# Ledger of designs, part 20: VH-VL binders against Protein Skeletor, isoforms B/C (Skel)

Target 1, 133 residues: Protein Skeletor, isoforms B/C (Skel), of Drosophila melanogaster (Fruit fly) (q9vgy6r287to419)
Amino acid sequence: LAFEVRWAVAGESIVVQLVAKLEPNHYMSFGISPNKNISQMIGADAVVAWVDPQTGNGFATDYFLEGKAQCSGGRGACPDTKISEKTNSIRLLNAAMVNGYSIVTYQRSLAATDRLDLPISITGAESVVWAIG
Key: E = the ipSAE of ESMFold2; O = the ipSAE of OpenDDE; V2 = 0.75 times the mean of E and O plus 0.25 times the DockQ between their complexes.

## First folded at step 9 (VH-VL)

Design n3 (from n1 with heavy chain K59R, light chain S92N; framework fv_ifinatamab; at its last look DockQ between E and O 0.04; V2 from the best seeds 0.00; counts 0 for: pae E 6.9 > 2, placed apart)
Fold by ESMFold2, look of step 9:
Formats: structure tokens, C-alpha cells, sequence
Structure n3 (fold): chain C 133 residues (1-133), chain A 119 residues (1-119), chain B 106 residues (1-106)
């Protein structure tokens, strides 16, 4: 059970490859936390990626995750994390399913392209977030 | 073969709500975004929003915020669109459409559901 | 939001003639698509990403353009081509359609 991220700078863009052994109807995500010292999903500029196991078609789309969740009363009601509007700053380059592993390669801008994207630093450390679901 | 089959026509009064279903078959329902697009009589097409079933998230055209809810049930491969506080200008044919994964391109459309809002 | 303006509103042409439909965006778009619609029917996909024909679309349909200026061309109109044509963008939310160009028989 592994989740692997590879990346390279390509001009004013970054090329990212996500690799994970996904169960059917599951996805993988990777993003940059606005808090460089704390990795967290809320407030993150993330990409969600998955592969259709029937056709091998891949998908990648960006999100800005903003959530104000309150869980109370033991069982509680938890509202979904709010996903704010994003531009299509993600270009899917390739996708494959190999030996049960889903592989998605995408390109995105290093600079923010709308008011919700966070710029990616190419000269310093970034806090990253990732998830499978 | 990909098929999108929508629920039947509805006649509604102003102020009520309508919920249209779109049952998908012939493909991996969870992997493709499902969009809703409406068309008033004699008018053009208007995008309402979508849902990505595998992630369970929806996005809406801000024009409809607070009145539209888009959901999906993976177990039945069915997407739903509910529009509340109906007005006469909501009279339209409502389409579901599948997003082709790379381009935001609608490659398959449901047959449409006419919703008539009349006093 | 990105406004798509189609011109002309109506093209009155005869079979065999060339139809040229314009779609102009209020700002640059990454993906422009074209659909055909006949009365009482759902839209039919024609062209995706400016210039690629959808499955089963005959070669007389072609698309071109980039940035803000896009064109759909029907090289020689057939009787089944008289319909309304819509452009659609997928660059920023909300996704938007042009108001349509009706191609009708003279």
C-alpha cells in the first residue's frame, strides 16, 4: 500500500506524477498547504486524480479546500468541506493502470492563475498535503 | 453503450421544488463528472453545475446558489438535481450530461426533462 | 464569467453552401466546444477542444481558433445540417454557452 509523488519543473509549470494502489471508486490527492510548517487539507490548493478502471481514462482536477466543520453530540453532523471555485489550471498529460497501481501525470502552473490557487515555490520548502479516498 | 435516462416531465407551481433524476449505465459512473444544463423554451443552453461522484463534491453556477442541489448515488448510478423556490422563468428542459474526462466536453446527454412552472 | 458571443444569429443558406459560424469569448479560453441541436432533441456533440471532431461527426464539420476567436465551418451543407449550433467554454467557472447560431434553409 503506497502513495508516491514525483515532480519536475517544466518552464513556468510543474509536472507531477501521482502513483497509488487505489481500490475501485477511490481517488488520490496532492496539494500545497497555505501553512508551510503544517500540512493540512483545509485551506489547501490540491489536485484530485483517479483512473477509470474500465477504460484506463485518467482524471485530474484542482480544488481549493475550505472547510468549517463542526462535529458534536457523539454522532454529530459533519458538513462537507467546502470546495471553492477554481480555474482549470491542470492539464492531464498521461494516465495508466499498471499491476493494480493507478498512475496519473499532470501539469500545473507554478504561479497562481486565479484568486483561489496558491503559488508554488520553486526556491523554497513547501508543506504538502495528500490523501486517498 | 453509454446511456443517460432521465425522469419524466413535471408540472409545478411557483414556490415549489423539483427533483430530476439521471440514471447512468454503460460506464463507470463514479469516474465521470455529471453536469446539469437547462434550456428555456426557444432559448439557449445554461450550465447549472456538476457533481464528481467518486469525490462526492458538487459545484454550482453562482446564479443558482441556494436554490440548486446536485447529488449522486453511486449504488444506483443515479445523479439528481433539485431546484427549489421555482419561478416561471425556471420553465425549461433540464439535461444531464457526462463530462469527457479531459476537456469539460459533454459527450453523452440525457433525453431531457421538461419542467413547467405555471400559476 | 466568460461571455460567449456567437455570430451571426441566423444563417440562411442552401444545401451545398459553406457555413461559417463565429464564437468570440470575452477573455481567453482553454477549451472551446461545439454542439448541434435540432428541435425537440438534446444537443449533439460536434467539435471538442476547438478542432477535434466528436465520434461519428462527418468530415464536412471543422473547427478552428484559439484565445478568444473561434470558428465552426460546415464545408458543404447537407439537409440534416440545418439546426442551431452552440459554442461552449471550459476554462473558468461558470461554464458558459454562446446564445446559438441558427442555420436555416433559404
Amino acid sequence: as target 1 above (133 residues)
Amino acid sequence: QVQLVQSGAEVKKPGSSVKVSCKASGYTFSSYAMHWVRQAPGQGLEWMGYIIPIFGTARYNEKFKGRVTITADESTSTAYMELSSLRSEDTAVYYCARDYYRYGYFDYWGQGTLVTVSS
Amino acid sequence: EIVLTQSPATLSLSPGERATLSCRASSSVDYMHWYQQKPGQAPRPLIYDASNRATGIPARFSGSGSGTDFTLTISSLEPEDFAVYYCQQYSNYPYTFGQGTKVEIK
Scores: ipSAE 0.055, ipTM 0.658, lowest interface PAE 6.9, mean pLDDT 78
Fold by OpenDDE, look of step 9:
Structure n3 (fold): chain C 133 residues (1-133), chain A 119 residues (1-119), chain B 106 residues (1-106)
Amino acid sequence: as target 1 above (133 residues)
Amino acid sequence: QVQLVQSGAEVKKPGSSVKVSCKASGYTFSSYAMHWVRQAPGQGLEWMGYIIPIFGTARYNEKFKGRVTITADESTSTAYMELSSLRSEDTAVYYCARDYYRYGYFDYWGQGTLVTVSS
Amino acid sequence: EIVLTQSPATLSLSPGERATLSCRASSSVDYMHWYQQKPGQAPRPLIYDASNRATGIPARFSGSGSGTDFTLTISSLEPEDFAVYYCQQYSNYPYTFGQGTKVEIK
């Protein structure tokens, strides 16, 4: 199991590239912890990404992790848009499958764009969350 | 201020290749996607592809069927667009343009490079 | 690909008149931009995300629309506004432009 996260700051935005060798129907997730000192999943602002190996289509979905449970009725680990309309702040830039590795590149704002987002500090330390499943 | 300066006009024979350059300044070149857009004489705009220099990640319009290659040299803050197997219909002004990530429009453009393909 | 169809192809008007330009997408788009291009120049951003003026763009320019139908309006044409206008979507790859509307002086 290998998971690599690359990033670059561009003005008020950050560009992130996720790389992992995913099993079929698996995803990779990366996000910001609500606690700057520890990796805390509950309350995290995360992106869930994957690539369809058949079509080559990529996906990057904006998530808010209210809980560890599967999303139900807007509660749990849910896409932002299932909690509140028009709260997707993730822009998918590219996706590719290379030598069995899924590579997803997306852009987000450093600042929170809605109540379900967490800001990213470029001057201070941030704690992050990640998962493959 | 942001500036994109492209290489000069080119005259090419059919079947040959052309490589246009776009030198960027006034911002962190490596972090921003650089797009290439062309415009045939008297026609509209056509997106060709882009590259994110820091990752070396490029994406292309499949219309060009592998004839286009977009590269970037971070050390010189220069993006390149190479188009091979040139045809007369490739005659156009080629533009580089920076992606404004937050809102997704192309905020700065090069001055354009005329590429003429003729026998 | 998403095809953007602009209308009319040419709009002949006099200074001071109102200009209304249309851009119709073959499928729903979430992000639409407008560019202005004058002869011998590169395009420049005019409107982003359907209704927001880019930096330095005067108030007489406005944009509206959602889904498949978008409109660019120039409330009162100035001499410098006679140009070609393009709509552009980035909701889906490949990114595409409309064929353009030429606003020319009557």
Scores: ipSAE 0.907, ipTM 0.954, lowest interface PAE 0.5, mean pLDDT 96
ESMFold2 (binder alone), look of step 9: mean pLDDT 92; pTM 0.941

Design n4 (framework fv_spartalizumab; at its last look DockQ between E and O 0.05; V2 from the best seeds 0.00; counts 0 for: pae E 11.1 > 2, placed apart)
Fold by ESMFold2, look of step 9:
Structure n4 (fold): chain C 133 residues (1-133), chain A 119 residues (1-119), chain B 113 residues (1-113)
Amino acid sequence: as target 1 above (133 residues)
Amino acid sequence: EVQLVQSGAEVKKPGESLRISCKGSGYTFSSYAMHWVRQATGQGLEWMGYIIPIFGTAKFDEKFKNRVTITADKSTSTAYMELSSLRSEDTAVYYCARDYYRYGYFDYWGQGTTVTVSS
Amino acid sequence: EIVLTQSPATLSLSPGERATLSCKSSQSVLYSSDNKNYLTWYQQKPGQAPRLLIYWASTRESGVPSRFSGSGSGTDFTFTISSLEAEDAATYYCQQYSSYPYTFGQGTKVEIK
């Protein structure tokens, strides 16, 4: 049930920590909606993150979600979602499994670096999206 | 180093089914879409479909409707393409190809699997 | 679906010559949200898988020699090898990824005389 996000601006980048209790082979995601007024999955700039429960290795990659807006918070596959990424703009800083919770800390740029990145404003409000899958 | 290794060549009869595997290594397998592309002898390339392993979503060219199944196993970093009700025109080299970061073009390809369908 | 038509079908040239290949799309592959053309060029040698050379119509992939280049926008695209080398003998394919199904041109075979 619980999904926690913490973040802080660090120079030209943002540091984000995601915390959730994940089933095996499942992930947590967090991103910026392209529409500042509503949470919109289509066109979102999202990070998908998880931890290997056996080794504690963490993973975090940046995605731009395309296709239908059929995959929102909760459990389930996202049919017709297209995920494309030229380079991984996400730098994994830390990963851990604590009391069954997966914890991933990553860094990304505040500015858009290619077609699939949305810029993050440090002075304005942003609409966010998140999901567990 | 990124590598895509496909299962070996196959000889099939019309009406049979085909299942080709593609094992990815050297990258985060689940994070990239895996596409299937085939090429008949002396012909051009034909896109068949893809899967996004982390989400399990798949899409196919409509001309393969009801004959193609594309799946992935995240625990073994392996994608699969199944083609049923084989016909002689399905004779081709079948490739798996990794979708490049964020875009939809293919930066790494498997070595190809030669499939011959003949009576 | 988007049809890509390549010309010429075969191009026979001597080493050092400039090769110019055309790819025409039945519909625009320019995506207005990012102002990029979703068109890619591949090289394929006999018995081998295709090799990515150019993406976004004009951006050279890492490790691809500078003699390979791409240009064009919308529906009309050109691929150029500025000074042909023996190892450039291959078939070249354009591919669009702006809409499903993804499609390839029929190929241009480049031969060295």
Scores: ipSAE 0.007, ipTM 0.550, lowest interface PAE 11.1, mean pLDDT 77
Fold by OpenDDE, look of step 9:
Structure n4 (fold): chain C 133 residues (1-133), chain A 119 residues (1-119), chain B 113 residues (1-113)
Amino acid sequence: as target 1 above (133 residues)
Amino acid sequence: EVQLVQSGAEVKKPGESLRISCKGSGYTFSSYAMHWVRQATGQGLEWMGYIIPIFGTAKFDEKFKNRVTITADKSTSTAYMELSSLRSEDTAVYYCARDYYRYGYFDYWGQGTTVTVSS
Amino acid sequence: EIVLTQSPATLSLSPGERATLSCKSSQSVLYSSDNKNYLTWYQQKPGQAPRLLIYWASTRESGVPSRFSGSGSGTDFTFTISSLEAEDAATYYCQQYSSYPYTFGQGTKVEIK
């Protein structure tokens, strides 16, 4: 399994765990599509995560995918905080490298906390986006 | 009624290992993280770590990282804390405490397990 | 780690008096994204586990008497017992859950004369 996503709803929040065997300097990304019916990258609210194999430190960054281009001047696929201040709504819970697999666990609210977030429905279907690169 | 019931008191010698259990009932065990907090006699509270039962993912204070193991058995709604290479300084009451994932405040606590480490 | 410093160490008061406890954090426990202070207050009586009283700095836990309250933001927090009762004799701890490792204050012991 190249990429595994696990989740659990906890009150008004959701805990997500991303698992992938990442090559050095690679990342895994998972997010919510702005379209409930289609996996759509543009407009997606995503998390970009990776583990530093040297230090074991994990990272989980809140992204808004305005475009597919690399972030420049707050445009493109950018960390939320580069678009607007105080818009990071991702809380890293844990990170680990186990048997070559990067495991990142983070929490976010089900509701959008800012204009760059998309809400997650627990009663309806959601379309998701993901990438490894 | 939510209850956290911990295993009984332990008497250990330096160098030994300790394993404490915490059984949750009256709620959906997998929906809550389980934390471990200890308190030396007459001292304050010290957070040790926690586990997300549904994932089996645990996080520890670096102070205990090399000695502590936290696990959970979803089938029995029981969390476990193992502490190895015990020292006299590990003498304390150990508590399990319930928390929603990353909420961070503990609304229910176990009754505590008294652990004495002495030669 | 975030260090929480409580004061005073001990507070001796008579029934009916107002108790004011302080908890200061070495860094802010306020999250800008949700504008919440990740700070709790617990009550602990001898031989018992801590009891949650206040979370999010100022939200009272269900079943907790109204005489207990919390206030503050950022790095400075206050726990108040508006009118002390004999049963309020205990040690009170603040705890932050803004960042790992979670940490507690050293506690304030409230004694009732």
Scores: ipSAE 0.203, ipTM 0.792, lowest interface PAE 2.7, mean pLDDT 93
ESMFold2 (binder alone), look of step 9: mean pLDDT 92; pTM 0.943

Design n5 (from n1 with heavy chain G56D, light chain S92Y; framework fv_ifinatamab; at its last look DockQ between E and O 0.04; V2 from the best seeds 0.00; counts 0 for: pae E 8.4 > 2, grease 19.5 > 18.9, placed apart)
Fold by ESMFold2, look of step 9:
Structure n5 (fold): chain C 133 residues (1-133), chain A 119 residues (1-119), chain B 106 residues (1-106)
Amino acid sequence: as target 1 above (133 residues)
Amino acid sequence: QVQLVQSGAEVKKPGSSVKVSCKASGYTFSSYAMHWVRQAPGQGLEWMGYIIPIFDTAKYNEKFKGRVTITADESTSTAYMELSSLRSEDTAVYYCARDYYRYGYFDYWGQGTLVTVSS
Amino acid sequence: EIVLTQSPATLSLSPGERATLSCRASSSVDYMHWYQQKPGQAPRPLIYDASNRATGIPARFSGSGSGTDFTLTISSLEPEDFAVYYCQQYSYYPYTFGQGTKVEIK
């Protein structure tokens, strides 16, 4: 059914709430597009979130999408292959399942905490991306 | 009850590959990252990588990149770690371990699989 | 890569004594965890996020610290506490463990 995103700036961070009716083993995602004029998934700094239907535990984690496949081999280095990355830039605030809707609330810094995360701008227009998988 | 049951011990020749399985039960397999950690005899613990089954996404320790492949089969709730081009220093006990993202620690471990690499 | 240095390498003590184990990170980390491992067994979660006891861990175990310096304390050693203890950081790839502190009977 519908995918809703709510957010607010909270000091040096952003608080985001994602709401969707998800099938088991599905997730929702929300991110900042590097193309501020149009939304796209390629090159996006995204958070993916879901609720475990068995336990009610919520999850939120970040990742960076490239226009290329992540790789090993002789091509130029993938950004996440030879560089240390911080893994948990997202703080889960709350999670629930209400009437089959998965609800995840998380906090994320406005500045990237990993090298590959894009900073979230609090000035100027931002493009956002979202998906259900 | 959460259980992680690994495949049995293996003896391998240098240059060959090994694939260790980790069968999960008692929880929603797709929702939790599965890590692989090894321990050489008399040595400490070494993180090898993980998979997040819901995303079918694996991340590897650079030390093993090119030799390790971590996969998951959601239909059987089983994670796999394959290590190729085996060397004598790869002799170790290999563990699978579940990661609970909210707290970021390994809350359940498999029993371990001894892989011995010898000529 | 974050290097975790545990000290001492071996701690020889008697039951009833207080054990203090140190873990020092090469750079500041947000998440530090501790595990206990006995011979022939998989590691057992002990302390998560520096100071929180894992399920079923008795109150004699406590953790503290932040930034680069972390401490595991066992207030009064019991016979079942003689084991190897590992710290582990979850903040940066690759995830790393300390080399271990063996707590043994004097």
Scores: ipSAE 0.008, ipTM 0.611, lowest interface PAE 8.4, mean pLDDT 76
Fold by OpenDDE, look of step 9:
Structure n5 (fold): chain C 133 residues (1-133), chain A 119 residues (1-119), chain B 106 residues (1-106)
Amino acid sequence: as target 1 above (133 residues)
Amino acid sequence: QVQLVQSGAEVKKPGSSVKVSCKASGYTFSSYAMHWVRQAPGQGLEWMGYIIPIFDTAKYNEKFKGRVTITADESTSTAYMELSSLRSEDTAVYYCARDYYRYGYFDYWGQGTLVTVSS
Amino acid sequence: EIVLTQSPATLSLSPGERATLSCRASSSVDYMHWYQQKPGQAPRPLIYDASNRATGIPARFSGSGSGTDFTLTISSLEPEDFAVYYCQQYSYYPYTFGQGTKVEIK
């Protein structure tokens, strides 16, 4: 299992590219830990991404990880928009399937754009969370 | 300040290829997507595609059916747009334009390159 | 693709008059922008995300709208405002522009 994260800062934005060889109906997730020193999943601001191998369509969804449980009634690991309206701050730029690898490229603001986002520091260290599932 | 300087006008025969360059300065070239947009004489604007240089990731308007290739040279901060199998209807001014990621509008444009396709 | 329809095609007005330009999308979009283009020049950003003026754009320019209907307003036309205006959506690939509205002097 290999999961690669690439990024570049562009002004007030960051562009992120996720690369993984995903099994069918699997996703890759990458996010910012609420704790600067520890990779902490609960409270993390994460993106969940995948590519449909049949259509080539890609997806990148803004998530808030209130808990480890599957989203239900806006509780648990949920898309931001299921918790609060108009809180999606992730923009999908590109998606591709290359040699069995899913490649998703998205953009987000370095600053938090809503209460469900965590800011990204470009001067200090950040702890990150990731998952394949 | 940000500047995008494009190569000069081109005159091409049908069936040939053209490669237009766009040299960027005043910002971190590799981090920003560079778009290509064309405008036929007296017509509107048409998006062709873009590239994110640092990732070497490009996306194209499928309308061009594989005739367009967008590349970038990070060492020279230059983006390229190559259009093959040229037709008379490809006669247009071609623009490079930088992506402003936060909102996704094109904040800086090259001066344009006229490509004329004629027999 | 998302089709953007601008109206009117041509708007003939005098300096000092109010200009109202419309852009209608075939489907709802999240990001709509406006550009100004003068003869022999590249487009320049005017309004981004429906209602925000780009850097250096005078206050007489304003934008509004959401979903499928967007409007660009010039409260009082100046001589330098006579140009072609394009709307552009950045929500779906391929990115698309309206056909343009020409604001010309009466």
Scores: ipSAE 0.890, ipTM 0.950, lowest interface PAE 0.5, mean pLDDT 96
ESMFold2 (binder alone), look of step 9: mean pLDDT 92; pTM 0.939

## First folded at step 10 (VH-VL; framework fv_ifinatamab)

Design r1 (from k2 with heavy chain T102Q; at its last look DockQ between E and O 0.04; V2 from the best seeds 0.00; counts 0 for: pae E 4.4 > 2, placed apart)
Fold by ESMFold2, look of step 10:
Structure r1 (fold): chain C 133 residues (1-133), chain A 119 residues (1-119), chain B 106 residues (1-106)
Amino acid sequence: as target 1 above (133 residues)
Amino acid sequence: QVQLVQSGAEVKKPGSSVKVSCKASGGTFSSYAMHWVRQAPGQGLEWMGYIIPIFGTAKYNEKFKGRVTITADESTSTAYMELSSLRSEDTAVYYCARDYYQYGYFDYWGQGTLVTVSS
Amino acid sequence: EIVLTQSPATLSLSPGERATLSCRASSSVDYMHWYQQKPGQAPRPLIYDASNRATGIPARFSGSGSGTDFTLTISSLEPEDFAVYYCQQYSSYPYTFGQGTKVEIK
């Protein structure tokens, strides 16, 4: 597949690596669905990530997805940091471009965090969502 | 509980390289970022870069990019830092340190490895 | 890169006195941390995220501040508190440290 997710638990955090071949101005995302029985994009708590091919800088931002490919009067997502101060619960760890593949590594807390974040359960089943945009 | 044990002191000539090891015990190795920080005699602390062993790729302070290589071996729970083209200003104590991800501070440090670069 | 400037460079005090250490950032910082270091030893985590004490750190140590101005306070110095103190930021790479404040016996 053109999109790979790897992850590991580290104490009270989860570290996640996203790998995808992205077109310009596209992103990759990974998150948990609000409905544990089915995967659902609307209402999902997700991390949106990309690498700027010009600078090599990486980005990883925590989003609450309110509509398909839509946020705040445009196509995109509403980063938690845009809703209130200190709402970004994602720590970017690394970013790289290798043979056209964007690689982003980030950390997220397992506990409940910002107002819009959904807590991650390590003892129960979780439904996940992913997208390329 | 977590313990980081580094390799012993090194004396090196200018132009050579050094490889310092950091063996972790008492906790999970593969999913924690292992950082390298150096301190010249009588000076402050300088961040060099890190690796997350399970993912295998490293991030470097651009000041050292091109001269520093950071690697890890999951089977031995050991991280490595190699610094090439040594100069006298590279004389320092080199520390490994574990990233406490939630806030990005270093919760455990190795004992340090003195590298002396002298003619 | 975010530059951290600590003041004073040296603070000469007696046991029982209050120590106040300053760390100023060149731009706003999301996470500021403090470490204690004694000669020949690795740094020891002291305060994380401006105000939280690391494991095993006694209550006489406290931290405060936000944005660009941060303070470490030792309410009543004990003999073991004479050391060098460093602040460290995470808001962007590279990680950076202040140059240190030495707290020494008068």
Scores: ipSAE 0.286, ipTM 0.735, lowest interface PAE 4.4, mean pLDDT 80
Fold by OpenDDE, look of step 10:
Structure r1 (fold): chain C 133 residues (1-133), chain A 119 residues (1-119), chain B 106 residues (1-106)
Amino acid sequence: as target 1 above (133 residues)
Amino acid sequence: QVQLVQSGAEVKKPGSSVKVSCKASGGTFSSYAMHWVRQAPGQGLEWMGYIIPIFGTAKYNEKFKGRVTITADESTSTAYMELSSLRSEDTAVYYCARDYYQYGYFDYWGQGTLVTVSS
Amino acid sequence: EIVLTQSPATLSLSPGERATLSCRASSSVDYMHWYQQKPGQAPRPLIYDASNRATGIPARFSGSGSGTDFTLTISSLEPEDFAVYYCQQYSSYPYTFGQGTKVEIK
């Protein structure tokens, strides 16, 4: 598998691990669809993650996909903080590069913490969004 | 520019199987769902299923009752559709079509592969 | 499955005339798309998400609608516009297409 998503629920939070073999300057993204029945990019609450292969530093950025276009002037697929201040809900826990695979582990609440977040149901099915690029 | 190039026409006997290939170029392969749609002569379009190469996940139209298998090779950016237990009504042009999946529409299509099933 | 019914089955018009194509869904649809297909060719995307023109599609093509009723409009037909048009939904599996509307020259 080129892209693997792992998760574990811990109380009111969820820990998510993204694994992919990323080319240089590429990212992996995983998020929750606003539509529980289908994957819907617009309106999705997603995390964009990558690892710097030189430093080993990892990144996990909280995104809101307002549109399909790249972020411009706070519109489109943008980091939450570019849309509204103090709306970052993603906590990076760990990052590693192993055998060419980027591994990013982050934590978020199951509940939405701000208007740019979508809640995650632990009892019902959720539709997800993803991207590598 | 993105291009989808499919394998050539096939002539098959009833009961046999056919495997059509679809090679993508000019864009990203792994992050897009590759769909298969067929069109019988003079008729409309019928969705068969898709695969998401990056996940290796496939979904099928239940109408085919397990006769269709869709696979992908990321190393060659090629998707495959295998249809088994062929019957005359499977005679059609088979298309691969790309979708971002989250977009829900097919932005690029292969040129089509004619599969003729006859005794 | 969601059944898409297109009307009319055939639309005979002359160049320069306005074409209005209908697509009705058996149940509410969140995403409706339109494709154009010419003889011997694969379909090509025309309209996505009910009202957005695909890349390279002229402004004379427009789409509208929501719920169960969708419309494709060609404001002024060009000779190259005579083809079969299909609507397609993505709201539930399986993906389904309309039976098509043939726009032919009068």
Scores: ipSAE 0.063, ipTM 0.736, lowest interface PAE 2.8, mean pLDDT 92
ESMFold2 (binder alone), look of step 10: mean pLDDT 91; pTM 0.933

